VHH binders against Exosome complex component RRP4 homolog (RRP4). Designs and how they scored, part 7

Target 1, 322 residues: Exosome complex component RRP4 homolog (RRP4), of Arabidopsis thaliana (Mouse-ear cress) (q9zvt7)
Amino acid sequence: MVMRKLQLPLSQTQKVRFERAIERLQSLSSSANSDASVIVTDSIPVNHDDAFLKGHGTSEVDGELLATVCGVVERVDKLVYVRTLRARYKPEVGDIVVGRVIEVAQKRWRVELNFNQDGVLMLSSMNMPDGIQRRRTSVDELNMRNIFVEHDVVCAEVRNFQHDGSLQLQARSQKYGKLEKGQLLKVDPYLVKRSKHHFHYVESLGIDLIIGCNGFIWVGEHVEVRDPMAIDDQKDEEMISSSSTGKEQSHIPLETRQTICRIGNAIRVLSNLGFTVTLEVIMETVNLSNSKNIDIHDMLGSEFHVVVAENEAERRRTKRKK

## First folded at step 1 (VHH)

Design E1 (framework vhh_brivekimig_d4)
Fold by ESMFold2-Fast, scan of step 1:
Structure E1 (fold): chain B 322 residues (1-322), chain A 122 residues (1-122)
Amino acid sequence: as target 1 above (322 residues)
Amino acid sequence: EVQLVESGGGVVQPGGSLRLSCAASGFTFSSYGMSWVRQAPGKGPEWVSSISGSGGDTLYADSVKGRFTISRDNSKNTLYLQMNSLRPEDTALYYCAKDWYEGLDSYEFDYSSQGTLVTVSS
């Protein structure tokens, strides 16, 4: 693929190392001519002496291969296709998303999703603070600002598409809802891979990581989700009772706050380099910063970007040959 | 590793119908667009149809538009091609393909399967 442009001041030595890493990453891709941009009706050069496959965004007319969408021509083995240049979130029903509340309206909240249309979370489609699943009343409607206000970060699931193109959201599980004591990061949506697991608990660090399909990523202090069935276990009952009698601390511990910042900076570096953002890659990048004794602030510097690029080239080389 | 297994081909008479299936594994099926590609005897490969990851958008080659319908069942990781009003020129080996046009991850393409043969005889 075409690597994301890095706009950091690099020394001559760092530039050579970075260019070598990028060259290795590009050589691991089967794609050729990935820098070629086309618009609709542009002719795409092909070798008709060799068999080729017409892919997305291409159409054969009078023996010529034409682009049917704007984008970059990519070639993988015999497949020729056009990749669109717009880094657009392509919503799918069931997607786990993270967003920011931008409006408290009648019986609904409007949520920014890093997408050309906003999400809509209905009062009827979320868990109530009292935990009771019931028909929403006028009193509940008057108290919507006690649930979410503008600028709150929320986790939800894509339920449906509305007629106007906006996304209908739902937040009926205890794993959804308001996110507190952490930071929100925005990355290009194409850097996030859909998976069966978007909620991650890094137990060793006491951190919750939510990798939204829309490119919004949450990193925060772990919040225990209560399992209603766990009350049958005597040890769980004792633990719940102990936590209920204690007074809560409102502050994030310094060590946890530093960890959140380190993970956040790892994500920023991966985003700057245009690398896929997964739990595995994020944690490898965090561990790399620790092994190289790089302070949190220095992670956004040119040296660490070069180090991460070199590491990603080695990681992909090794993984491809496994 | 990406694995795609095609099935549902056979021999039919002109005007007949067939439904092809492609069982996918080794990747998050709903995150990728999928395509059907065919190769007629003695000819080069031809793209037939594509469908978005959500199933909301579809594209068809002019030669099959109005006769073929592409669909997917993301809960079963399966791609389908419903072929109606089949013609002798539709005779080909049919392959399914994972679209990488929106991805930065991997560009590996799996043609390793035998495909599924569709023969339209008069």
Scores: ipSAE 0.000, ipTM 0.112, lowest interface PAE 21.8, mean pLDDT 73

Design E10 (framework vhh_brivekimig_d4)
Fold by ESMFold2-Fast, scan of step 1:
Structure E10 (fold): chain B 322 residues (1-322), chain A 123 residues (1-123)
Amino acid sequence: as target 1 above (322 residues)
Amino acid sequence: EVQLVESGGGVVQPGGSLRLSCAASGFTFSSYGMSWVRQAPGKGPEWVSSISGSGGDTLYADSVKGRFTISRDNSKNTLYLQMNSLRPEDTALYYCAKDIEYTWEGSSYFDVSSQGTLVTVSS
């Protein structure tokens, strides 16, 4: 519903196509006076033939109206202003989040979550490396760095929110824990919708996608999740895998790495345009890049941003009319 | 040095047709999108139509949709504008332009070293 004005160098053809797509998206918006989402220095379209008043979050430079704050452009009569959106993550119990470990402390890890306070993951609130839920021992406490160290990317769930603003996390399932062999993307939290499913396995590509409620998105090589009680555990294969990890820890097939990068760039383009990030939209954007024969590097260029905007206008038009 | 030469204009009655041509030189023609821009007497320039470098994508101003067709022949470095069902308000000097990179400022300019080609629609 909320759209962004891009600051990309555009040819005449690209500029007209992009402006047309944005106009179509604006006409499909259900918000009464909502125009477009903007970031600092974005151009705000105005008809200079008509008198207008510049309001909060706007400044006129060289005959062009620019945003001085991030938010949504609103128009009331002749007044044009930017209403600030809360881009900050607002936690809710049960949220699936992705974060980065910033400190290993006594019986806890501190995790960066794109929130005004860090998340805290207690040793007593995580899934142990042996996969068995049990009382934590002093040996476990001494070996916390064998579980997570600074800069590790982890997946967890919001357990509680304390009055002092501290966010308590938990990782009591095999699906949580350390994320390896992939990349972390950061998008504005308002682009991520809370849903029933935040863990996605794209079987055709061998990729795991985790869309965190806090705007942290993980794209990585698929990891098989096992129930510790399953009788078909491959102990020998697990031992071989553990033995091989040291030598081949960074080994991801070239095709898989390219796929991860293509998905990551699709997310970056959607984020740049201020479009909602869901599995469906990400995959449509990836498929669009493949159908147009866009090289991974060229996805961040002006042409692909215009193509994605045009595609989103048509997608929303189709869904609105149903 | 980019050189563009327009031709094909003339006087025609309402409902008539004209085909404009633009001969391009000084750059790799197939690598750039091209546009037609017109300027009526006493008015500012108005964008009319654009075509991608490959010719696969075209775009038209609302005022000419369904009446004008833009095309190109990359083997001849030539851009065309087929104008059908001409109206008095189509009267203008027509210029072809090589697509230029725009910044978010939105300013656009084209070389007016060419005289353009005059299209007059009158009874």
Scores: ipSAE 0.000, ipTM 0.194, lowest interface PAE 18.6, mean pLDDT 73

Design E2 (framework vhh_brivekimig_d4)
Fold by ESMFold2-Fast, scan of step 1:
Structure E2 (fold): chain B 322 residues (1-322), chain A 123 residues (1-123)
Amino acid sequence: as target 1 above (322 residues)
Amino acid sequence: EVQLVESGGGVVQPGGSLRLSCAASGFTFSSYGMSWVRQAPGKGPEWVSSISGSGGDTLYADSVKGRFTISRDNSKNTLYLQMNSLRPEDTALYYCARGYDLYEWSDTPFDYSSQGTLVTVSS
């Protein structure tokens, strides 16, 4: 079997609360048109007297057919499935993406993205580990594995499409490159909106958050980097350069690890419910878990999914009235 | 190629103990949190326990807390689950997963064609 997440059984009380939250969300939506739209854990009506086939986005729990993805229920003959809304990544030049290295090849790395072709990161299109920009040599080619190996997580920018349709990446800024000491999460790309900022530093928590346009999201321990593009370019003397404070290799402080897990679980809950993933919404969800005294491990349970849905309904109601 | 191979399952009496192992390959083991998940016949999967990459942080499901201990040996790329005071309801196929919990989407043992290891607790 292939499984992406745990099924979420709801008690009768939780089901009533959840359905009320969804009704409020639907009533506040200007595009509500009485489609058979579902979100994760919705029961899909089936005739148990007839044989039916479970398709994409459905799972059977305790004799009920439940939606496992957000979308529209479709039926073809005996097949019941959920059609996901705009699930595939459509790349644009300038997109910030996070990916996983699949292959180390000659002068290039292949990077898994949420796209039908792999991303290609050229040795000539990345920063060298020594930080010096120079022509790439045969020695650099021989030492590519010292830069990235298979399964490394990398942050990069979309540069263009190659002749063969491959997506060409670049990593020429100190902001890009190998990501360490954190979690990689995958959400549907349509939940990530293109914005002016995809790289976030949550200073209060010491966390770096990169919301990739391809639906890959990185949550990790902060790495301090001097940003030459300061908000106030006239105050160069106040710019803080990166400091080489010795960090223990592979040792993330317990508090930081717990924070990474809490943020990661907030993202997972938002993704499960089909809600837009932004820094604002992620942090609201984290704060909600803290205000309700939800332990990290309980965030992925049914109660917190219901609480997040209720909160989103209230947030949209309040925002619409402003 | 990422591979996760579980072992150590078997038949035990109620109150008995078993130790499960998961041999990992194809990735930097110490950089990833790892989890144990079980699936009883006819039921959905249940998360059991998670451990951080360094081994410094652990989480347990309420149903196993105080009875099970998750651990890892990063020098051997191996994840362990020590199961004590076993109960009939612990009967399940046990799988290891890369990720702090099952909700790290892309990295489950099911994605790597894992067989799991069967634990049967019966009198």
Scores: ipSAE 0.000, ipTM 0.134, lowest interface PAE 17.1, mean pLDDT 73

Design E3 (framework vhh_brivekimig_d4)
Fold by ESMFold2-Fast, scan of step 1:
Structure E3 (fold): chain B 322 residues (1-322), chain A 123 residues (1-123)
Amino acid sequence: as target 1 above (322 residues)
Amino acid sequence: EVQLVESGGGVVQPGGSLRLSCAASGFTFSSYGMSWVRQAPGKGPEWVSSISGSGGDTLYADSVKGRFTISRDNSKNTLYLQMNSLRPEDTALYYCAKEFYSDTLGEYYMDVSSQGTLVTVSS
């Protein structure tokens, strides 16, 4: 287990508590059913009675599955692989990613992905504002800035890997595209697990959470998903009418903004401690801050980092008993 | 620079067979696992099959297991996919891909220069 170095001043009491929590976490890291830190040649436990797929950082030798890189063992369905610590994002086709637009180019947008190469989103690989699937025209190319501009945050899916090192993205579902009224957070990609669910709606808080495989996490005000293929003449008229009836709404309600900040700070604390970032753990961390009456600003302080480490040690110990 | 050129696609009736080829260059072919990935119209990419650098290990998606056979000829830097008992659901653009690391499976790289090879299964 390698924990991220905490760059915060700790009192003597806080230091003792923190070190005790880390020792507990390290003793639990070899559990067969937990996220396990491994070094090269460590044996990875697998159920040989079930078919499994060998992924990155694993090799089968004499009936044992061995780690070929240092990192954390991850399991998705039947796939077993090792995610390297400090490694940049290792893209896979089908990954849900969040990124920031950095360039509007000819027929394409370049997207920063927390990776050593940028993503490329083609005009032909995204939804048009009118929702009609058609060949893109020169007029569409001239109006690309009406869709995405520099600094916009977007959600997309990895389509393929390019030989020049860039990632080709697609955003052909209404669940993809521009993200508004929220915060973008960056965490080390090894803290994010590939799963069947990366889009989360926290209904009780009115918040959308998108946990990108590339370590970009979006926390924002909930937006209803629309099917662009269902657009008809009447809806087009309503959209035109709506655009003429009022000023642009860019304001997030104070309560929602405070909730977004609290969730964002929970993610920052988990990232600082090197803990896996999942919906469950994020929400537990948010609830912990509320139960301890910690103000949003104080969450980034030493006490809350220690409290979160103590809680994570207890959570993982309890999970091992199940 | 990694270059992958697919060929062998075409139109075939249900129950028919096709053999796809992928000519690879720009890397030591025998040192890397290779994969076949397909994308049907209006759908996301689907992994089909993988083969280790030596050819000793193969993996198949459940949808093609027993019908498709992946193989390679390291002396010719060529990857193959033998497709038997083809179904309308197999209609897709097929791409070959290089694994990111030697002797690992499940991580693959697609050459953007490649347009793939189209397989259409229809009567």
Scores: ipSAE 0.000, ipTM 0.092, lowest interface PAE 21.5, mean pLDDT 74

Design E4 (from E1 with K98R D99S W100L Y101T E102Y G103Y L104P D105G S106K Y107T E108Y; framework vhh_brivekimig_d4)
Fold by ESMFold2-Fast, scan of step 1:
Structure E4 (fold): chain B 322 residues (1-322), chain A 122 residues (1-122)
Amino acid sequence: as target 1 above (322 residues)
Amino acid sequence: EVQLVESGGGVVQPGGSLRLSCAASGFTFSSYGMSWVRQAPGKGPEWVSSISGSGGDTLYADSVKGRFTISRDNSKNTLYLQMNSLRPEDTALYYCARSLTYYPGKTYFDYSSQGTLVTVSS
């Protein structure tokens, strides 16, 4: 196991505050009773009345089962092991992913998904720009670069696995496809939890946020979906808009660009601190930066990292009290 | 201010022994697990051994198991590493480390900027 020191230039006052926040977070983690996260030397609860098998990242010392790597304790039947926190994205059918096109090939695009598993998006498995469901022609094959080219950012769903290790992707809804007018962020996949909803429209800010299961996150200017098939996400978007302030939506591109950058920096700070990335936490971090009058570029500085850590410690304390 | 100061390194012949010490200050020593981490020239950091806050539990990397012994004296805020049967491959800068926190997806370690050099040569 590789260990690393946090590389932020902290003043003495900031160090004290940060260490207090960290101590509080560590104390809260030690009392958790589900999805057990462990650090090296943490004791892993096992029933010694039942036979159990020691797996990866565990070692038995004086009758105690201890973690030898940092990770999440997983149990399969009688096998107990620790999944390392530096684990690669492990795809599941139905995962919503964001990726970057790396190759335009015959009848297919190869998509980078943040790890060794490349995605393959077939021309036959996507919505055409004309929106018509039809058999793909030789002309469509010749015009694939008019749809996606290398370095384009795309949103898709994991469909199946192929024998060569490639993931088959599909983009059969108008909510999938090329993402434009925003920025792509890359976080460790273990910071993203699989959920029922990965597409978010922050109506008050005019922003689309897509949190990919593979750790790719898209923040961009809102694009209206023309196909009513987006109905499944309509209630979530309505709930978000109904919870927004009575503030009028801005259509000014400059303000939208600034908002995208602020959200992006919030995600970077959460990633730097190793916090789980969700819509709720991202927006709380953005609001925190606004309430503390922190300029967008200063968000990546030491003070805001300390402030976010302090806020997360308080948030988790309060959530446990419910 | 949290400080971790390593000492006890030196030059020793293969098969020899050394005892490393780490003097800790600025935090409640007995409340934290402690570790030894080493870095050979041109290589990344390698975890060597860990001990629980109470000293009741210890863990060792396979490469040092049976040769190294980690211990602590909480009354003196000091961590130790007794190194026996040293090999040329044990040549490295040795750091003591304290766990700062654990987050889902990341663990922060606070280890010394100084380290103590151990050289095993003929």
Scores: ipSAE 0.000, ipTM 0.114, lowest interface PAE 20.7, mean pLDDT 72

Design E5 (from E1 with D99V W100P E102D G103E D105F Y107G E108S F109Y; framework vhh_brivekimig_d4)
Fold by ESMFold2-Fast, scan of step 1:
Structure E5 (fold): chain B 322 residues (1-322), chain A 122 residues (1-122)
Amino acid sequence: as target 1 above (322 residues)
Amino acid sequence: EVQLVESGGGVVQPGGSLRLSCAASGFTFSSYGMSWVRQAPGKGPEWVSSISGSGGDTLYADSVKGRFTISRDNSKNTLYLQMNSLRPEDTALYYCAKVPYDELFSGSYDYSSQGTLVTVSS
């Protein structure tokens, strides 16, 4: 729903500029050998001699069936539709994910992961608040709400699949656990590439960025023990620090909150346009908003979406020439 | 695990109204988008409408836009479809389907084994 998601009134000039940018991006895109993958405005082959039904993500223009969303063309009997790539998270063991706690159950927490099944974080699969690696007791079970409660944002790693399809999570490293003093964003999982590094510290801005494989992205004030370079040396300390830090959530400085909002809006714009979300692209988008003197609240407006699309088209064109 | 039970179908005259319900269980209802899909006799499935997990976003097929309203009650784990100004071409078995969390539409529909029949007389 890339173009429908924009739903901002574009002036005639903005519309021409935007359409030009999209045409450039489309011409620079690799046409997959698979005819099933489409972007907005792609023509979908149909047999006009046979009756067909127009489904979601399709529109008939001048006798052609066009995709109105980015996704994969699917056909069920006579129905032709586009399945969006939005929620196509395919979990793999070792994936770094960000999620939201939705249930505190016996010996486990259920975590929303932007996937068909919830994640399950076992009390036995995480670091204890006291930092001591030991067998879990009934007292620990009674005190689970002192570790995570409903609506807490957590970072964890996919450990395994349970027989019911649920994802078993683990949080045994200091880089995992409760996330506080920031903002959680959701993007389509297909916009996130699996990488060696999903934890990023933007030192110049004092910001931590965690890009979850499941499309959940965390942007928050830097926590010193969250530093990826130092995490392995500070085992069991982050859990205690995170518990203490939670009580200081209200003390995020105004300048830092504004920076978090600007980064968040950059991610939202990239998501709206269907562009790959990486640290590099996020920061380029933030810098673009600053260079164009666009206020944080204006970033979600029509002009900045057009500017970002034009910039991405130029960036890809320039790389193509070199 | 995922269970969806549709109800509310029946026989109605053209121009009439019906309200369909879908009782959901086996998953965190508020975290997932939901869809209504219909299948007329002798035809393939047709997507009708979708609603986001929060209920903030809705999407409708052009054939039903302005006549049908999709809604949900997350406290009751129930999805609804209010159908007004019904036409003979709306005659079909109606299914509710779970959509992946952040998607308003899915190409893969796990229909309930039941469905609810809506018949609109000539």
Scores: ipSAE 0.000, ipTM 0.115, lowest interface PAE 20.0, mean pLDDT 74

Design E6 (from E1 with K98T D99G W100E E102W G103D L104T D105S S106L Y107E E108H; framework vhh_brivekimig_d4)
Fold by ESMFold2-Fast, scan of step 1:
Structure E6 (fold): chain B 322 residues (1-322), chain A 122 residues (1-122)
Amino acid sequence: as target 1 above (322 residues)
Amino acid sequence: EVQLVESGGGVVQPGGSLRLSCAASGFTFSSYGMSWVRQAPGKGPEWVSSISGSGGDTLYADSVKGRFTISRDNSKNTLYLQMNSLRPEDTALYYCATGEYWDTSLEHFDYSSQGTLVTVSS
């Protein structure tokens, strides 16, 4: 996806600002290491004696073929085009992923992972409701729907690859399992960087954020877990009785829902613009929306996309000069 | 979520014609170039044709040029491939993909569905 091809209703002033921000971002990007590498406005050599076809990322100006995107010049038959680099999710053992249950089968659940292959979570590879690790019985098999049902959002870890290409998942820690009271967002996997920490607790906002290696991101109300190592910065000295989350509660407080929506929209804007999604960048985008007094509903509008692009261009400029 | 549904495949005799369709949903169809890619039995995938988002620019593989015509109807979110003068070597599973040739890896089909089978036999 090319950022400049976003379908946004931009005023002429907003379009000028956006194009300027994108030009700055492209000039700061590393080109592919190739003799065919180009940035925006680079001239592409062509034989004008032969008919040629202008393709993606090219434009003909004053008899010259110019690149309109950053990438690698490729030629096929008479076609000359610029190929932007794209990456798909490449699963690795140990990856933290978020997914949606699509099937409850015998002794297993099938999980959609924003990838060409499904995940498989075995009953024997997940945490039991009682928290005790033991051999699974026929009674446990009959009660699988009490654990996960279709459409449930779950967090798990990639354990292995099967011969059919499906991913074998495991959820043997209290940090894994069903995710409730929040939003699931989907972004291109290449926007997510593998790191040591994919579980984040934003204590000031009472929010849990899980950035899955597969591009599924969870934003939800904080849930206290028994494994303190599972969530960075989880240091609740208050008793469970002090939590707003009870077993009988089925709703999210209004203020928390508004915060979840603002964070979710920040992630959507970053995804639309093709920017890397990290805790730091997400929170910077949320803070930017607050500093500009942008209402949650207006965050997906053209103005905020332009503001975020301008901010990212400035951030990358200043970071490279440090 | 992006969804692509191919149809129109079948069995035809050499010299015959078929029209393939691809119904697209979940994205702004007119903003994206589209491609047809095929995979013959026992062979790797082969790019067949591409069309720009506006429909103004088209490109064809040498093997199909002059016989196939790619087109789109942005009001119906549908991509077409008109195949004329079909040959046995055109026998393949045909896939619809988002992106023009330069956006679509021959190893991977971005937002591709299950495809539609075309068999050309006497």
Scores: ipSAE 0.000, ipTM 0.102, lowest interface PAE 22.4, mean pLDDT 74

Design E7 (framework vhh_brivekimig_d4)
Fold by ESMFold2-Fast, scan of step 1:
Structure E7 (fold): chain B 322 residues (1-322), chain A 125 residues (1-125)
Amino acid sequence: as target 1 above (322 residues)
Amino acid sequence: EVQLVESGGGVVQPGGSLRLSCAASGFTFSSYGMSWVRQAPGKGPEWVSSISGSGGDTLYADSVKGRFTISRDNSKNTLYLQMNSLRPEDTALYYCAREYVTEYGSDYTIYFDYSSQGTLVTVSS
């Protein structure tokens, strides 16, 4: 492996515990037939009785299939390839992504996505502030900065690839758009797995969690999502009442802000350790910090990183026993 | 698709010099930090040197510090490793790799995103 190791100040005892946990995690991974971590020149087991296809990160030398990149061996039918452990985001149509606006241009916004090309969100491909789907006018174009400005965090869906390689985004559902009152975190995209659910509402904590396929993760105060047509059917009196109550408090409540920080720090710790980031693992890490009486700030310290690594090794060991 | 093509390896006497090159394509070269990694016969991979995307910051392993110089030419999408005062223990396959950086406060973790096929350097004794 080629890794600039975590530079946390570990005591000798903590270092021994951490290395033991990592060794156990590696042993559990390498014993699985379907999932083998490899480094360059490692031999990849293949069935030579059957025809197989050499894929990315593999090379055949003297009848042995060798890894040419560091990563995880994956097999799909007869195709054998190595998925780079630190692989960049590989966009797919339908991916839910979180990004940061970097440019307001003519009829479009350019969005940073942790990809080799920026995302492009067209004015015609986003929700209008009035909630009504209609043709975009020159007034809408002049007022684009009232929708998104540079540095705004947005949630969108991958629609298509342009001929120049740029990634076309869309935000036509009310669940997409500007994200406010929370934290944006960046993790390696390989730590995020594509799933059926990328939007999570943690009701018990009043928190929205969006795990972007591109490795951008949003943790914020819960916001009710409404269809534009459903909003049109709302009574003005009811909307005024709700707006008055909600908009009087433009600040995040202290307890909610502390919860956002604790979840954010859990994600940072998981990211630092190179562990897969899912709702379940994030919440387990948050619960572990609470059970060990770790203060929010102390979660980023060396002891909690060691504790999380030890917990993950035990969790995977227990799963192997069925 | 990312391509890294290495050249410059060969056989050299102890105390000699070699310059390795890595030609990159398929990505915005100046946006990525780059590394050199080596693997000696029968040993695991060893990180040798890193350079930032702009070329402003460089890092070296203690074993090569003062002898090796990493550099890049972003106009040519090329990474270099100048190796001076070579020793028999420098004998290895040398790999060019693109870095992926995960930030954590003032610290960061560098991983290999893509690696090349390697170029052999043999220092004869």
Scores: ipSAE 0.000, ipTM 0.107, lowest interface PAE 19.9, mean pLDDT 73

